# Ledger of designs, part 3: VHH binders against Putative ferric-chelate reductase fr1B (fr1B)

Target 1, 128 residues: Putative ferric-chelate reductase fr1B (fr1B), of Dictyostelium discoideum (Social amoeba) (q54wu1r34to161)
Amino acid sequence: SNYNLQWIIFNETITIQVSINKKAWIGLGWHCQGCQKDGPMENADYSIATFDENGQGYVWDCYQENDPTSQPQNDTVFKGAEDNIISFSGYQTDQYSIMMFTKKLSTGDTVGDHILVNGPVDFVWAHG

## First folded at step 16 (VHH)

Design m7 (from m1 with K103R)
Fold by ESMFold2, fold request of step 17:
Structure m7 (fold): chain B 128 residues (1-128), chain A 124 residues (1-124)
Amino acid sequence: as target 1 above (128 residues)
Amino acid sequence: EVQLVESGGGVVQPGRSLRLSCAASGFTFSSSAMHWVRQAPGKGLEWIGNIYSSGRTFYNPSLKSLVTISRDDSTNTLYLQMNSLRAEDTAIYYCAKGYSGTRIDLTSGYKDYWGKGTLVTVSS
């Protein structure tokens, strides 16, 4: 594919790295497959990385991309264990874009398979 | 059986350099991405960086000036060079075998591939 997806697993956490050899924003969709939690299984929690002029990454946490009332959330602040998201980071140069984050694992975090890539200053909430 | 054995840790003075090694066996090292990770006392896990099978490296931006990751595929050995060590670099250092692919699929389970670690203590 046009991106590199790497991850490591430690205890009950996963650290995920998505990179691409160009300037772009990056998204990763994470779905619960076979979860017995309430709610629709077709919705996804997307983490979208955008980058400023200095190459500093910012992560947005998006859900229900087809909901007309949905709004992106800036999720670049370390949330700690209570929010199940431990850390986010990202960096961009003229040659590459990279998104990294660490989250707690649960039965709802079984498939991460929706990689979104777009141009340097735009982002799109999409799944298809 | 995948085995990862870190070595090279110990007590070292501030400002010194140290090279850690990770001996790997039980898998095709030359085709695997490898990672270094550390955990300071009382702190969470901190990713240091990785090196792809191609030799390409990525580093935690906060540590990039302090560390260099390399690999020797002929000896199945991963290295972490640390320079100008500070007291805050005191930690257990782990090497880990990474996963790669077009998607993350944990439906059939997952397994941690990392060593027992080597302790680095930076103290006078």
Scores: ipSAE 0.413, ipTM 0.740, lowest interface PAE 1.8, mean pLDDT 70
Fold by OpenDDE, fold request of step 17:
Structure m7 (fold): chain B 128 residues (1-128), chain A 124 residues (1-124)
Amino acid sequence: as target 1 above (128 residues)
Amino acid sequence: EVQLVESGGGVVQPGRSLRLSCAASGFTFSSSAMHWVRQAPGKGLEWIGNIYSSGRTFYNPSLKSLVTISRDDSTNTLYLQMNSLRAEDTAIYYCAKGYSGTRIDLTSGYKDYWGKGTLVTVSS
């Protein structure tokens, strides 16, 4: 597969790695429990990696409102939300793109983040 | 029961090399991605790198020292070779079991598995 998702749980944090065997931006998201009804992309927590011309990756903590006409935006544009990514890494070559980020399992951001610990969560991902 | 036991730490001088080991049991090692992480005094957790079951490796590009991760599936052992060590590499090093898939369930089998760690001290 051209897509691989890995994670580790370590000391109340989660570190997630997404690798794609192509040059692309990477998006990974998830819903809160029972929030899937809002839409496949709506009301979801996202981490999005973009890469510059030198292959340096930046991972953005994002959220998409419960609005089908909206797109994921940086958490900081939402009142009460914060960038809760503790650390990240990302790099891109002509052959692959890698995104990695760490967040607390409970960030305390009740606006821009969804908790992962309250039940099964299906990841939603995208690339381009 | 998942068990991870790190070893190989110690005190080394800058510029030296060190190889850490992680003995794994209680799960199918050969089918699991494995990670190395470290925690320096007073600092947060830092991801070092990982190795997929396929043997493909990825590393933190911010690392200043040369590292190589390898695995021996016949002995369920994960390795971290560190070269050209610096003082900044002083930390407790942990191996961690990776998970993969499209669903995470922290109420079931998806929980934190790591060892007690092994201390690496780089000092002149």
Scores: ipSAE 0.678, ipTM 0.869, lowest interface PAE 0.5, mean pLDDT 92
Fold by ESMFold2, fold request of step 17:
Structure m7 (fold): chain B 128 residues (1-128), chain A 124 residues (1-124)
Amino acid sequence: as target 1 above (128 residues)
Amino acid sequence: EVQLVESGGGVVQPGRSLRLSCAASGFTFSSSAMHWVRQAPGKGLEWIGNIYSSGRTFYNPSLKSLVTISRDDSTNTLYLQMNSLRAEDTAIYYCAKGYSGTRIDLTSGYKDYWGKGTLVTVSS
């Protein structure tokens, strides 16, 4: 594939890094057994990173009940829902695009692997 | 057994430079991506950067001008060079073994591979 996927695990969290060696937006999807999402997509969530002209990343997350009036931003605080996803960031240069995010491997009283059954469905789009 | 041992920490004055080392054993170091992470007192973990088996590096944008990560595959050693140290760089510094692949699958379990850390205190 034309992307690099790396991750590290610490104390029931996972930090995931996706990079490609060109300017592009990045989409990363995953499947979570028992997760439901209202709308056209079931049992899958996607995080999509886009980049502005200065290389600053913005993330959209369909799992977090995206509000059409919301404005995207690059930050570690996500809209409204407390679940297993806690932060996102992204950055782009002339040579690469990179998305990073941290998610919980467990919520509430369960161990982490009860929430993630298959891990993310990895796809990357080239754009530009 | 995977073992990661950080060293090179200590008390340093602001403005000085410091090089940390991470000795690795129990896995194929030359084929693994390696990470540096730090935790300041009373704060969460902050990712510093990583280095792939190819030598390609990625850095936290807020630290990019201050740090350099390198590796020596002949001695299974990871390095972190820190320059122009500031009081806010006081932290426990950890090296971590990364995972790589085309898909993340945690259904069979997972393990975190981190060293015990080395303390860097930047104080006058």
Scores: ipSAE 0.392, ipTM 0.722, lowest interface PAE 1.8, mean pLDDT 67
Fold by OpenDDE, fold request of step 17:
Structure m7 (fold): chain B 128 residues (1-128), chain A 124 residues (1-124)
Amino acid sequence: as target 1 above (128 residues)
Amino acid sequence: EVQLVESGGGVVQPGRSLRLSCAASGFTFSSSAMHWVRQAPGKGLEWIGNIYSSGRTFYNPSLKSLVTISRDDSTNTLYLQMNSLRAEDTAIYYCAKGYSGTRIDLTSGYKDYWGKGTLVTVSS
């Protein structure tokens, strides 16, 4: 377990925290309910944290299309999608990286986001 | 049933300190990460910080006031020590149970496990 994932549900929002015991970018995502036919990383809603040279983090609201050759892209590049991250924080040291973000449980973004309330959802994650 | 009861709020002057408490019951407190959040009037929810079951803590780097989160597993109590309070720290403060895992299941519905909160008012 190189990473730790925590979340809280509060006031129709979810706040997710991901920490990893290394200096790295962090990606967390999830598929739509019933989308088991998708590839491991495809058709997924992602939150990706990048960090600058000062250790300041930014969390991007991203989506990866159902294309194994594609990478997650900012939601805003998709027609009808929006940045639905309400708030975020992230910081990085030589020893660890941490990201946090908050979204509504139902953002209303049917293009770039996947809702969490319709069924069990497995998280997908990456770092580097 | 999960129950969280926040306390310790009140009216304080800027620069003062305040310690909030959260009494937890209905779940294995010692194995749970716990969070503090707050909601200022007319503003959205703001995450303050959390403490893992291991005792490791993380804090919102945007906070201007000095905060320290601690826990007493023998009494199932979570604490939030706030120092150098500012007017912008005025809010209702809530504690929340953290969840972890590789899967989230909200099909049976979700419940916000938090108490009534405790009001902190920082005013000169």
Scores: ipSAE 0.591, ipTM 0.829, lowest interface PAE 0.6, mean pLDDT 91
Fold by OpenDDE, fold request of step 17:
Structure m7 (fold): chain B 128 residues (1-128), chain A 124 residues (1-124)
Amino acid sequence: as target 1 above (128 residues)
Amino acid sequence: EVQLVESGGGVVQPGRSLRLSCAASGFTFSSSAMHWVRQAPGKGLEWIGNIYSSGRTFYNPSLKSLVTISRDDSTNTLYLQMNSLRAEDTAIYYCAKGYSGTRIDLTSGYKDYWGKGTLVTVSS
């Protein structure tokens, strides 16, 4: 595989690391329980890392509505949603890209986030 | 039962070095990625870095101090070498077992697999 995914559980938070062996943006997300039927990318909570020309990364807390014509948007665009990323890091070279972010296992954001504790969750990821 | 025990903390002056250790048991250490995290007084958790079973390491690029993570699979020990320490490196340092996969299942609850931590105080 072209990517590695790691997580740790610490003090009711989850910290997730994604690395890919190429210069690219990184998106990692997951659906709510029973929401996978809405579409492979739709109705999903995302953390998306972008990188500047110096290889410094920013991780955005995003959500994609249940709309196949929509793209992930920052949580703050949605009424009642918040940026729930507690901390993040990211860096990029010509050979690899890495993102790391921390969120509560249950953020309380019922609009822009999907909690991880209500059932098995398959990670959705993308890059470009 | 997973058990992690951090040690090596103490009081050091700025610019000095310190090596922390993490003794692991209750799981196949040699097959697990391991992480270091820290929590400064009044601040949130900060990820320091990790080391995969392969020995590949990744570090938080925002760190100002020079850090090196290593492992000794023969003794189930994780290390954090810190050089050029600063006052802002003062924190409780924890090691944590990493998990991987394409699915996460926390339905039956979750457990934190980290130790009691070891306190590092950098002060003149």
Scores: ipSAE 0.668, ipTM 0.865, lowest interface PAE 0.5, mean pLDDT 92
Fold by ESMFold2, fold request of step 17:
Formats: C-alpha cells, structure tokens, sequence
Structure m7 (fold): chain B 128 residues (1-128), chain A 124 residues (1-124)
C-alpha cells in the first residue's frame, strides 16, 4: 500500500497511526451516515494533516471545512465531526510523514473509518 | 494467548536514567508493531511511542528527546530507555501489541493487548 496503518486499543480507546514513506499530506476520513464502503468518500468528514518546513504537523478541523476562516491547528486535541476524539498529532521528515489520533470507542459503531493519504502528487482513498 | 509482561520499574532519583523491558509471548513478535503508553497518577493515558517490525520508531513529540524504543526479536523483548527522569515521569508504564492492516474493522469485536504495567516513581 501507499501507507502503513497501525492501531492499538487501550481501555475503551483506539489510537490510530498512519504513515507513508514520503513527504505528503495525510487525510483521515470518518464513516458517516450514508457513506459508501469501498467507494468514493463523498459523505465523509476529513481531518487533514499538513506539515511545515521543519516537519511540524498541523491538523485542519473538518467541522470548519466550509468556513472561509478555516485554520490549521497545532494542538493534540482533535476538533471535528465527532466529539469522542481525544487527541491528534503528526510530524514529517525527509523520508516519511506520520499522523496519529486517539478516540473513544463509543457504544456506537466505529468501523468503516476511511483513510485518505496523498503524496505530493495525487490523492488516494483508503477503505475504512 | 498473548502475554505482555513489563519489568524494570522502581524508585529512581531525578536526573537518572532507567530502562524498562516488556517480555512478549503468544504471537509472532517479529512481525508486530509494539507500543509504549504511560499513565501518571490521576491522569489519562499518554502514548509514548512505537516501533514497527521494520525497526522504524515514532515518538510522542513532547517526549522525543527523552525516550528511545528498541526491540530484540531474538528474545521477543521490547525496551524503553528513559533519560533525565523528572518527577512528572512518575507513572505506570505499559507495553501494547499493535494491529496493522488496510482498514480498521471492528465488526468481529476487538481486543486490547497490553500488560498490567510497571510502576516508575521518580523521587528524591
């Protein structure tokens, strides 16, 4: 694959890590009502990690996607479509990019999360 | 049955270094990513870092200068080296076995694979 997906489960939380062996932004989509599995991610919200020239990661808040004042965040607390996100971080080197976040495993279904990764060149969809 | 047993904790003075070990059994250690996590008294879980089967490491940026994770696949042992310990590093330290794949699918259930932890107390 274009990326390495890893996760751990601890005490009703899940920590998800996505890495790729190149400099790129990394998008991570969430399963939403009506989203099509294994297809285009037209009904998913996304968190996107971008990286500055020093490798520090920033996350775009998916709730603010349509806001003309959308702001990058350098904060471990993820803000988006789901309130059960505990933290987020990411960083980049010349050889790889990495993003991770932690969420609660709620009583609702968390399967079907979509992972979108991209190199400097193109988009790619990950199945959730 | 997956087993993870942490060791090497204890009372240590500030400024000293300490190495923790995690003995693993019941799975193919050499093909698994392994993680370290800690929990300070009265605090939530804090991810420290991991090491992939390839040997690649990633660290919590706030701890990156203080810790080193390594593995010995011949003895199925994961290590955490901690340097310049401070009182705020007092915590229970856990190792965990990671999952990998092309997507996350929890419809068949899920299982956490982590040990009972080893306590590190940093005190004068």
Amino acid sequence: as target 1 above (128 residues)
Amino acid sequence: EVQLVESGGGVVQPGRSLRLSCAASGFTFSSSAMHWVRQAPGKGLEWIGNIYSSGRTFYNPSLKSLVTISRDDSTNTLYLQMNSLRAEDTAIYYCAKGYSGTRIDLTSGYKDYWGKGTLVTVSS
Scores: ipSAE 0.400, ipTM 0.741, lowest interface PAE 1.8, mean pLDDT 68

## First folded at step 17 (VHH)

Design j1 (from m7 with Y99W)
Fold by OpenDDE, look of step 17:
Structure j1 (fold): chain B 128 residues (1-128), chain A 124 residues (1-124)
Amino acid sequence: as target 1 above (128 residues)
Amino acid sequence: EVQLVESGGGVVQPGRSLRLSCAASGFTFSSSAMHWVRQAPGKGLEWIGNIYSSGRTFYNPSLKSLVTISRDDSTNTLYLQMNSLRAEDTAIYYCAKGWSGTRIDLTSGYKDYWGKGTLVTVSS
Protein backbone atom coordinates (compact mmCIF):
# COMPACT_ATOMS: atom_id res chain seq x y z
CA SER B 1 0.00 0.00 0.00
CA ASN B 2 1.27 3.41 -0.95
CA TYR B 3 -0.98 5.48 1.26
CA ASN B 4 -0.29 6.94 4.66
CA LEU B 5 -3.00 7.10 7.28
CA GLN B 6 -2.86 9.35 10.34
CA TRP B 7 -5.46 10.18 12.94
CA ILE B 8 -5.95 12.21 16.07
CA ILE B 9 -8.85 12.22 18.48
CA PHE B 10 -10.11 15.24 20.35
CA ASN B 11 -13.37 15.91 22.18
CA GLU B 12 -15.30 13.06 20.58
CA THR B 13 -14.07 14.02 17.16
CA ILE B 14 -11.61 12.29 14.94
CA THR B 15 -9.36 13.92 12.42
CA ILE B 16 -8.06 11.64 9.72
CA GLN B 17 -5.30 12.34 7.28
CA VAL B 18 -4.68 10.29 4.18
CA SER B 19 -1.94 10.89 1.71
CA ILE B 20 -0.68 9.13 -1.35
CA ASN B 21 2.39 9.74 -3.41
CA LYS B 22 0.58 10.49 -6.64
CA LYS B 23 -1.80 12.94 -8.17
CA ALA B 24 -5.17 11.36 -7.57
CA TRP B 25 -8.49 11.67 -5.85
CA ILE B 26 -8.72 9.85 -2.53
CA GLY B 27 -11.53 7.82 -1.06
CA LEU B 28 -11.61 6.40 2.44
CA GLY B 29 -14.51 4.28 3.58
CA TRP B 30 -15.53 2.27 6.59
CA HIS B 31 -18.32 -0.03 7.59
CA CYS B 32 -20.47 -0.11 10.68
CA GLN B 33 -19.78 -2.56 13.41
CA GLY B 34 -21.42 -5.85 12.57
CA CYS B 35 -21.64 -5.07 8.89
CA GLN B 36 -19.02 -7.60 7.89
CA LYS B 37 -21.47 -9.36 5.59
CA ASP B 38 -21.79 -6.32 3.43
CA GLY B 39 -19.69 -6.03 0.34
CA PRO B 40 -16.39 -4.22 0.62
CA MET B 41 -17.75 -1.14 -1.11
CA GLU B 42 -21.34 -1.47 0.06
CA ASN B 43 -23.09 0.13 3.02
CA ALA B 44 -19.98 2.14 3.73
CA ASP B 45 -19.36 5.64 4.96
CA TYR B 46 -16.93 7.41 2.68
CA SER B 47 -14.89 10.54 2.77
CA ILE B 48 -13.79 11.45 -0.72
CA ALA B 49 -11.31 14.11 -1.63
CA THR B 50 -11.29 15.82 -5.01
CA PHE B 51 -8.96 18.50 -6.18
CA ASP B 52 -9.30 21.42 -8.53
CA GLU B 53 -6.83 22.67 -11.08
CA ASN B 54 -5.05 24.72 -8.44
CA GLY B 55 -4.50 21.75 -6.20
CA GLN B 56 -7.15 22.83 -3.70
CA GLY B 57 -8.79 19.86 -2.09
CA TYR B 58 -12.39 19.30 -1.13
CA VAL B 59 -13.55 16.49 1.10
CA TRP B 60 -17.06 15.18 0.64
CA ASP B 61 -19.13 13.23 3.12
CA CYS B 62 -20.42 10.28 1.14
CA TYR B 63 -22.22 7.00 1.52
CA GLN B 64 -22.30 3.86 -0.56
CA GLU B 65 -25.57 1.95 -0.53
CA ASN B 66 -25.92 -1.80 -0.58
CA ASP B 67 -25.64 -1.83 -4.33
CA PRO B 68 -22.55 -3.22 -5.98
CA THR B 69 -23.47 -1.46 -9.18
CA SER B 70 -23.48 1.99 -7.63
CA GLN B 71 -20.81 4.29 -6.27
CA PRO B 72 -20.50 6.51 -3.21
CA GLN B 73 -22.71 9.57 -3.30
CA ASN B 74 -22.86 12.70 -1.23
CA ASP B 75 -24.82 12.12 1.96
CA THR B 76 -27.17 14.94 1.07
CA VAL B 77 -28.68 12.94 -1.77
CA PHE B 78 -30.08 10.50 0.77
CA LYS B 79 -33.21 11.47 2.63
CA GLY B 80 -32.42 12.15 6.26
CA ALA B 81 -28.68 12.31 5.73
CA GLU B 82 -26.48 15.37 5.92
CA ASP B 83 -22.94 16.53 5.42
CA ASN B 84 -21.24 15.90 8.72
CA ILE B 85 -17.73 16.93 7.83
CA ILE B 86 -16.78 19.45 10.48
CA SER B 87 -13.66 20.62 8.75
CA PHE B 88 -11.42 19.55 5.96
CA SER B 89 -8.26 20.31 4.13
CA GLY B 90 -6.74 18.97 1.00
CA TYR B 91 -3.88 19.69 -1.29
CA GLN B 92 -2.54 18.13 -4.41
CA THR B 93 0.64 18.40 -6.40
CA ASP B 94 1.99 16.41 -9.27
CA GLN B 95 3.75 14.23 -6.73
CA TYR B 96 1.24 13.72 -3.96
CA SER B 97 -2.32 14.14 -2.80
CA ILE B 98 -3.44 14.64 0.77
CA MET B 99 -6.75 15.01 2.52
CA MET B 100 -7.59 15.84 6.08
CA PHE B 101 -11.05 15.84 7.56
CA THR B 102 -12.72 15.97 10.95
CA LYS B 103 -15.93 14.28 12.00
CA LYS B 104 -17.59 13.37 15.21
CA LEU B 105 -16.99 9.78 16.14
CA SER B 106 -20.75 9.58 16.28
CA THR B 107 -22.36 12.16 14.02
CA GLY B 108 -25.97 11.25 14.72
CA ASP B 109 -26.56 10.78 11.01
CA THR B 110 -28.03 7.31 11.02
CA VAL B 111 -28.53 7.31 7.28
CA GLY B 112 -25.28 8.39 5.73
CA ASP B 113 -22.71 7.83 8.45
CA HIS B 114 -21.25 4.92 10.36
CA ILE B 115 -20.18 5.39 13.93
CA LEU B 116 -16.52 4.94 14.71
CA VAL B 117 -16.57 2.92 17.88
CA ASN B 118 -13.85 1.47 20.01
CA GLY B 119 -12.00 -1.28 18.26
CA PRO B 120 -10.34 -1.90 14.95
CA VAL B 121 -11.78 -0.14 11.96
CA ASP B 122 -11.47 -1.80 8.62
CA PHE B 123 -11.05 0.74 5.90
CA VAL B 124 -11.65 0.54 2.24
CA TRP B 125 -9.65 3.04 0.34
CA ALA B 126 -9.44 3.98 -3.28
CA HIS B 127 -7.75 6.45 -5.54
CA GLY B 128 -7.67 7.37 -9.14
CA GLU A 1 1.70 8.54 30.66
CA VAL A 2 1.64 10.67 27.55
CA GLN A 3 2.17 14.31 28.35
CA LEU A 4 2.19 17.25 26.01
CA VAL A 5 2.78 20.77 27.17
CA GLU A 6 2.44 23.69 24.82
CA SER A 7 4.12 26.98 25.49
CA GLY A 8 5.02 30.22 23.83
CA GLY A 9 1.59 31.71 23.49
CA GLY A 10 0.75 35.28 24.35
CA VAL A 11 -0.50 38.54 23.02
CA VAL A 12 1.12 39.78 19.85
CA GLN A 13 0.39 42.49 17.34
CA PRO A 14 -0.58 41.75 13.78
CA GLY A 15 2.33 41.15 11.49
CA ARG A 16 4.47 39.71 14.23
CA SER A 17 5.94 36.27 14.48
CA LEU A 18 5.61 33.71 17.20
CA ARG A 19 7.11 30.33 17.86
CA LEU A 20 5.23 27.81 19.91
CA SER A 21 6.81 24.83 21.58
CA CYS A 22 5.43 21.51 22.65
CA ALA A 23 7.30 19.44 25.20
CA ALA A 24 6.52 15.76 24.86
CA SER A 25 7.04 12.89 27.27
CA GLY A 26 5.70 9.47 28.06
CA PHE A 27 6.11 8.03 24.60
CA THR A 28 8.73 7.53 21.93
CA PHE A 29 8.63 10.97 20.43
CA SER A 30 11.12 10.30 17.68
CA SER A 31 8.92 7.63 16.16
CA SER A 32 5.66 9.55 16.35
CA ALA A 33 3.98 11.91 13.98
CA MET A 34 2.99 15.14 15.66
CA HIS A 35 0.23 17.56 14.81
CA TRP A 36 -0.64 21.16 15.48
CA VAL A 37 -4.26 22.16 15.70
CA ARG A 38 -6.04 25.27 16.88
CA GLN A 39 -9.44 26.35 18.05
CA ALA A 40 -10.55 29.92 17.71
CA PRO A 41 -13.19 31.27 20.07
CA GLY A 42 -16.57 29.92 19.07
CA LYS A 43 -15.08 28.06 16.14
CA GLY A 44 -14.40 24.45 15.40
CA LEU A 45 -11.12 22.68 15.48
CA GLU A 46 -8.77 23.56 12.68
CA TRP A 47 -5.88 21.40 11.66
CA ILE A 48 -2.72 23.34 11.05
CA GLY A 49 -0.27 20.71 9.99
CA ASN A 50 1.83 17.80 11.02
CA ILE A 51 5.31 16.41 10.90
CA TYR A 52 6.15 12.77 10.47
CA SER A 53 8.95 10.95 12.22
CA SER A 54 10.84 11.25 8.95
CA GLY A 55 10.62 15.01 9.17
CA ARG A 56 8.19 15.30 6.30
CA THR A 57 5.62 18.02 6.85
CA PHE A 58 2.13 18.73 5.63
CA TYR A 59 0.21 21.93 6.11
CA ASN A 60 -3.37 23.09 5.83
CA PRO A 61 -3.39 24.93 2.52
CA SER A 62 -6.20 27.17 3.71
CA LEU A 63 -3.93 28.83 6.23
CA LYS A 64 -3.25 32.43 5.37
CA SER A 65 -0.34 32.82 7.72
CA LEU A 66 2.99 31.27 6.98
CA VAL A 67 3.68 28.39 9.31
CA THR A 68 6.55 26.00 9.71
CA ILE A 69 6.50 22.88 11.79
CA SER A 70 9.70 21.36 13.02
CA ARG A 71 10.88 18.93 15.63
CA ASP A 72 13.88 18.24 17.81
CA ASP A 73 13.95 14.59 18.68
CA SER A 74 16.91 15.06 21.00
CA THR A 75 14.80 17.20 23.29
CA ASN A 76 11.38 15.73 22.48
CA THR A 77 10.15 19.11 21.37
CA LEU A 78 7.74 20.10 18.62
CA TYR A 79 7.71 23.61 17.22
CA LEU A 80 5.27 25.80 15.35
CA GLN A 81 6.72 28.89 13.78
CA MET A 82 4.08 31.40 12.78
CA ASN A 83 4.85 34.49 10.76
CA SER A 84 2.80 37.49 9.70
CA LEU A 85 0.16 36.80 12.29
CA ARG A 86 -3.33 38.13 11.80
CA ALA A 87 -6.27 38.64 14.11
CA GLU A 88 -7.83 35.52 12.63
CA ASP A 89 -4.95 33.52 14.05
CA THR A 90 -6.23 34.14 17.56
CA ALA A 91 -6.86 30.72 19.04
CA ILE A 92 -5.81 28.11 21.50
CA TYR A 93 -3.05 26.11 19.90
CA TYR A 94 -2.65 22.45 20.70
CA CYS A 95 -0.08 19.87 19.89
CA ALA A 96 -1.25 16.32 19.49
CA LYS A 97 0.33 12.93 19.15
CA GLY A 98 -0.75 11.29 15.95
CA TRP A 99 -1.54 7.68 15.37
CA SER A 100 -0.54 5.96 12.20
CA GLY A 101 -0.98 2.72 10.38
CA THR A 102 -2.80 0.98 7.62
CA ARG A 103 -5.95 1.02 9.70
CA ILE A 104 -7.42 2.95 12.57
CA ASP A 105 -7.56 1.06 15.83
CA LEU A 106 -9.66 2.98 18.28
CA THR A 107 -9.03 0.38 20.96
CA SER A 108 -5.60 1.85 21.50
CA GLY A 109 -6.17 5.26 20.03
CA TYR A 110 -9.41 6.33 21.63
CA LYS A 111 -7.70 8.85 23.83
CA ASP A 112 -7.05 12.53 23.65
CA TYR A 113 -3.31 12.78 23.49
CA TRP A 114 -3.26 16.53 23.39
CA GLY A 115 -1.77 19.23 25.48
CA LYS A 116 -3.78 21.75 27.41
CA GLY A 117 -3.04 24.28 24.74
CA THR A 118 -1.47 27.69 24.66
CA LEU A 119 -3.44 30.81 23.88
CA VAL A 120 -2.32 33.07 21.09
CA THR A 121 -4.03 36.43 20.86
CA VAL A 122 -3.32 38.61 17.88
CA SER A 123 -4.54 42.11 18.54
CA SER A 124 -3.45 45.61 17.76
Scores: ipSAE 0.496, ipTM 0.776, lowest interface PAE 0.8, mean pLDDT 90
Fold by ESMFold2, look of step 22:
Structure j1 (fold): chain B 128 residues (1-128), chain A 124 residues (1-124)
Amino acid sequence: as target 1 above (128 residues)
Amino acid sequence: EVQLVESGGGVVQPGRSLRLSCAASGFTFSSSAMHWVRQAPGKGLEWIGNIYSSGRTFYNPSLKSLVTISRDDSTNTLYLQMNSLRAEDTAIYYCAKGWSGTRIDLTSGYKDYWGKGTLVTVSS
């Protein structure tokens, strides 16, 4: 709650933005195609934005959790959980936090059911 | 029907500034978030930033020192100010009408509202 979900659709891609009016980390999940109804943590890919002391956003996914020395930079391409994801980014100020990503459009996508704000720390650091 | 028309593109020397405009019609501009995106030759789409109906802006961190987005609700016009232009800023620049909500659900289809773009060429 208290988040703003915005998106644009352009040339068979969608760019999705989640922002909140406070300093916090943000998690965004989306459904995989063809999956059955989700359980609590099943059938959803997550991307987590964290922020350094300068407000620069860093996006994590499940692949990055296997190598603690490979934290992404804002100019680094990321290996996402799906091969149709093009990019991720985020940033933060004293007034807000924002996470963004772009993916290729697919039929049946839904987003917004799994938006986490200040969510479980084990999702970011110790995901099993 | 929604129409978005970009203008102000052209050839400009490196280090110079340029302001782009986007004329909007067919929707309530003052209630809509608006976005700028660009596509360099042979490359994918790059989001530049947006501006909410409140006037709050968000920028791609890689570009935030180079760009400023503003809007004039009395003329239904969106602006992009670009400074210290470099050769890599050569691209077609598009404006787009944003969507907002509590959930994105594309199972019933979708519509996209964006302009034809305006070409900016940065060359000496």
Scores: ipSAE 0.424, ipTM 0.751, lowest interface PAE 1.5, mean pLDDT 70

Design j5 (from m7 with F58W)
Fold by ESMFold2, look of step 21:
Structure j5 (fold): chain B 128 residues (1-128), chain A 124 residues (1-124)
Amino acid sequence: as target 1 above (128 residues)
Amino acid sequence: EVQLVESGGGVVQPGRSLRLSCAASGFTFSSSAMHWVRQAPGKGLEWIGNIYSSGRTWYNPSLKSLVTISRDDSTNTLYLQMNSLRAEDTAIYYCAKGYSGTRIDLTSGYKDYWGKGTLVTVSS
């Protein structure tokens, strides 16, 4: 595949790394399909990492879907935070892109079928 | 049984270097990605970096200039070289065996593969 997904589980946390051998933005989704959620508005499952010209990664928190100023936009850099994210890091060169973050474990989380990779001109994603 | 044993910690003065080791057993070390993680007193976990079976390394950008990860597959040993140590580098340092795949599925549980840690104290 176009990406490498690696992770470690450590002391009730998970650290997830996604890397690709090209310069692109990376979208990473995590979803708790079996957790106790009441409404159909459990739709904020995705965070998107983009990179500035210095290669610094930023994450937009999609849990703020109803805030017009927080919505993801194509080909732009966002910064956000989630309560369950302990730390975030990202870095990019002309040859690779890497996103890494640590979050508190949630029983039933799934990740991987929600990894999106795009070039600098378009932002797209797919449910896998 | 996967076992990971860190060593090489201790008290060191600021500005000095220190090399940590992680002895691995119970799995095919040469085919596994390996990680270093640390936890400072009263702080959360901080990922330091990893090394793939190919020898390719990835580092936390905030630490990239200060650390080097290497491996010796003939002795099943993972290393962390730290340079120009500062007081904020005081932490328990852990090695961990990584997972790889196309999907993370925690529905049926998970298994930790990490050591008991080695304490590094940077003080003058």
Scores: ipSAE 0.450, ipTM 0.748, lowest interface PAE 1.3, mean pLDDT 71
Fold by OpenDDE, look of step 21:
Structure j5 (fold): chain B 128 residues (1-128), chain A 124 residues (1-124)
Amino acid sequence: as target 1 above (128 residues)
Amino acid sequence: EVQLVESGGGVVQPGRSLRLSCAASGFTFSSSAMHWVRQAPGKGLEWIGNIYSSGRTWYNPSLKSLVTISRDDSTNTLYLQMNSLRAEDTAIYYCAKGYSGTRIDLTSGYKDYWGKGTLVTVSS
C-alpha cells in the first residue's frame, strides 16, 4: 500500500490528510513525547476513518490504552476525554481512501489525546 | 427535521459589536454540540468555534476578532457574540449542528444540519 501524509499547522490547530491507494479504513496514531517506552500500538492517540457503502467517510477520535491486548476505542469511553475532532472529510473510491481532519494540537483532555508537536513524530499506520 | 435559523446579521461599522442568534428545532438541542462557521466572499468556509453540550467551548485561534459562543438550552438558542469587528469579518455566518458527534464537515458539502446563514457586513 502507498500512504500519503500531509499536514498544516495554524497556531494551535493541525489539519491532517491521509490517503491510501486502497479501498480500506485508515488509521493514524501517535504517541506522546517521551512515551516511546510504551508498546508500538499502546498508549497511542488515533484518528481512524471508516467509510460506508457510498464511499462517505467518518473520522473517529480514538485512543488505545497501554495494553497489548487492547485496541483503539472512542475517546468518549474514557473518563476525562471528549471527541476533539473539530472538522473532518473523508471519501473512498474503488482505488483509494482519503481521510482529513482538524483538531487542536493540545486538547486539554486528561486522557485519550496526545499532543501533536511541530516536529518529528513517529506515526503508527494501519488499514483494513 | 433539523432546522436552524440564524438572525442578527446586518451592516455595522468597524469596531462595533454584534450578537448573532441561532434558533434550533427538530432535534434535542441540549445534547448536541453546535458550531459557528462563516464564508467570506470568494473564500472557503472558516470554522469559528463550537460549544459542546457540556458548555465547553473551542475557538479558531486564527480569529482576529474577539468572539464568544454561548447557548441557552431552555430556549434552544445558540449565540455568537462578536466584538471589535473588522472588514475581514464580512461573511455569511452559519450555525451548524454537529454532523456526527461534535464535529462538522467543511469540505464534503454535507450541510444538512446547517442554517441558511445570516449576512454580516462590516463597512465604514
Scores: ipSAE 0.405, ipTM 0.763, lowest interface PAE 0.8, mean pLDDT 90

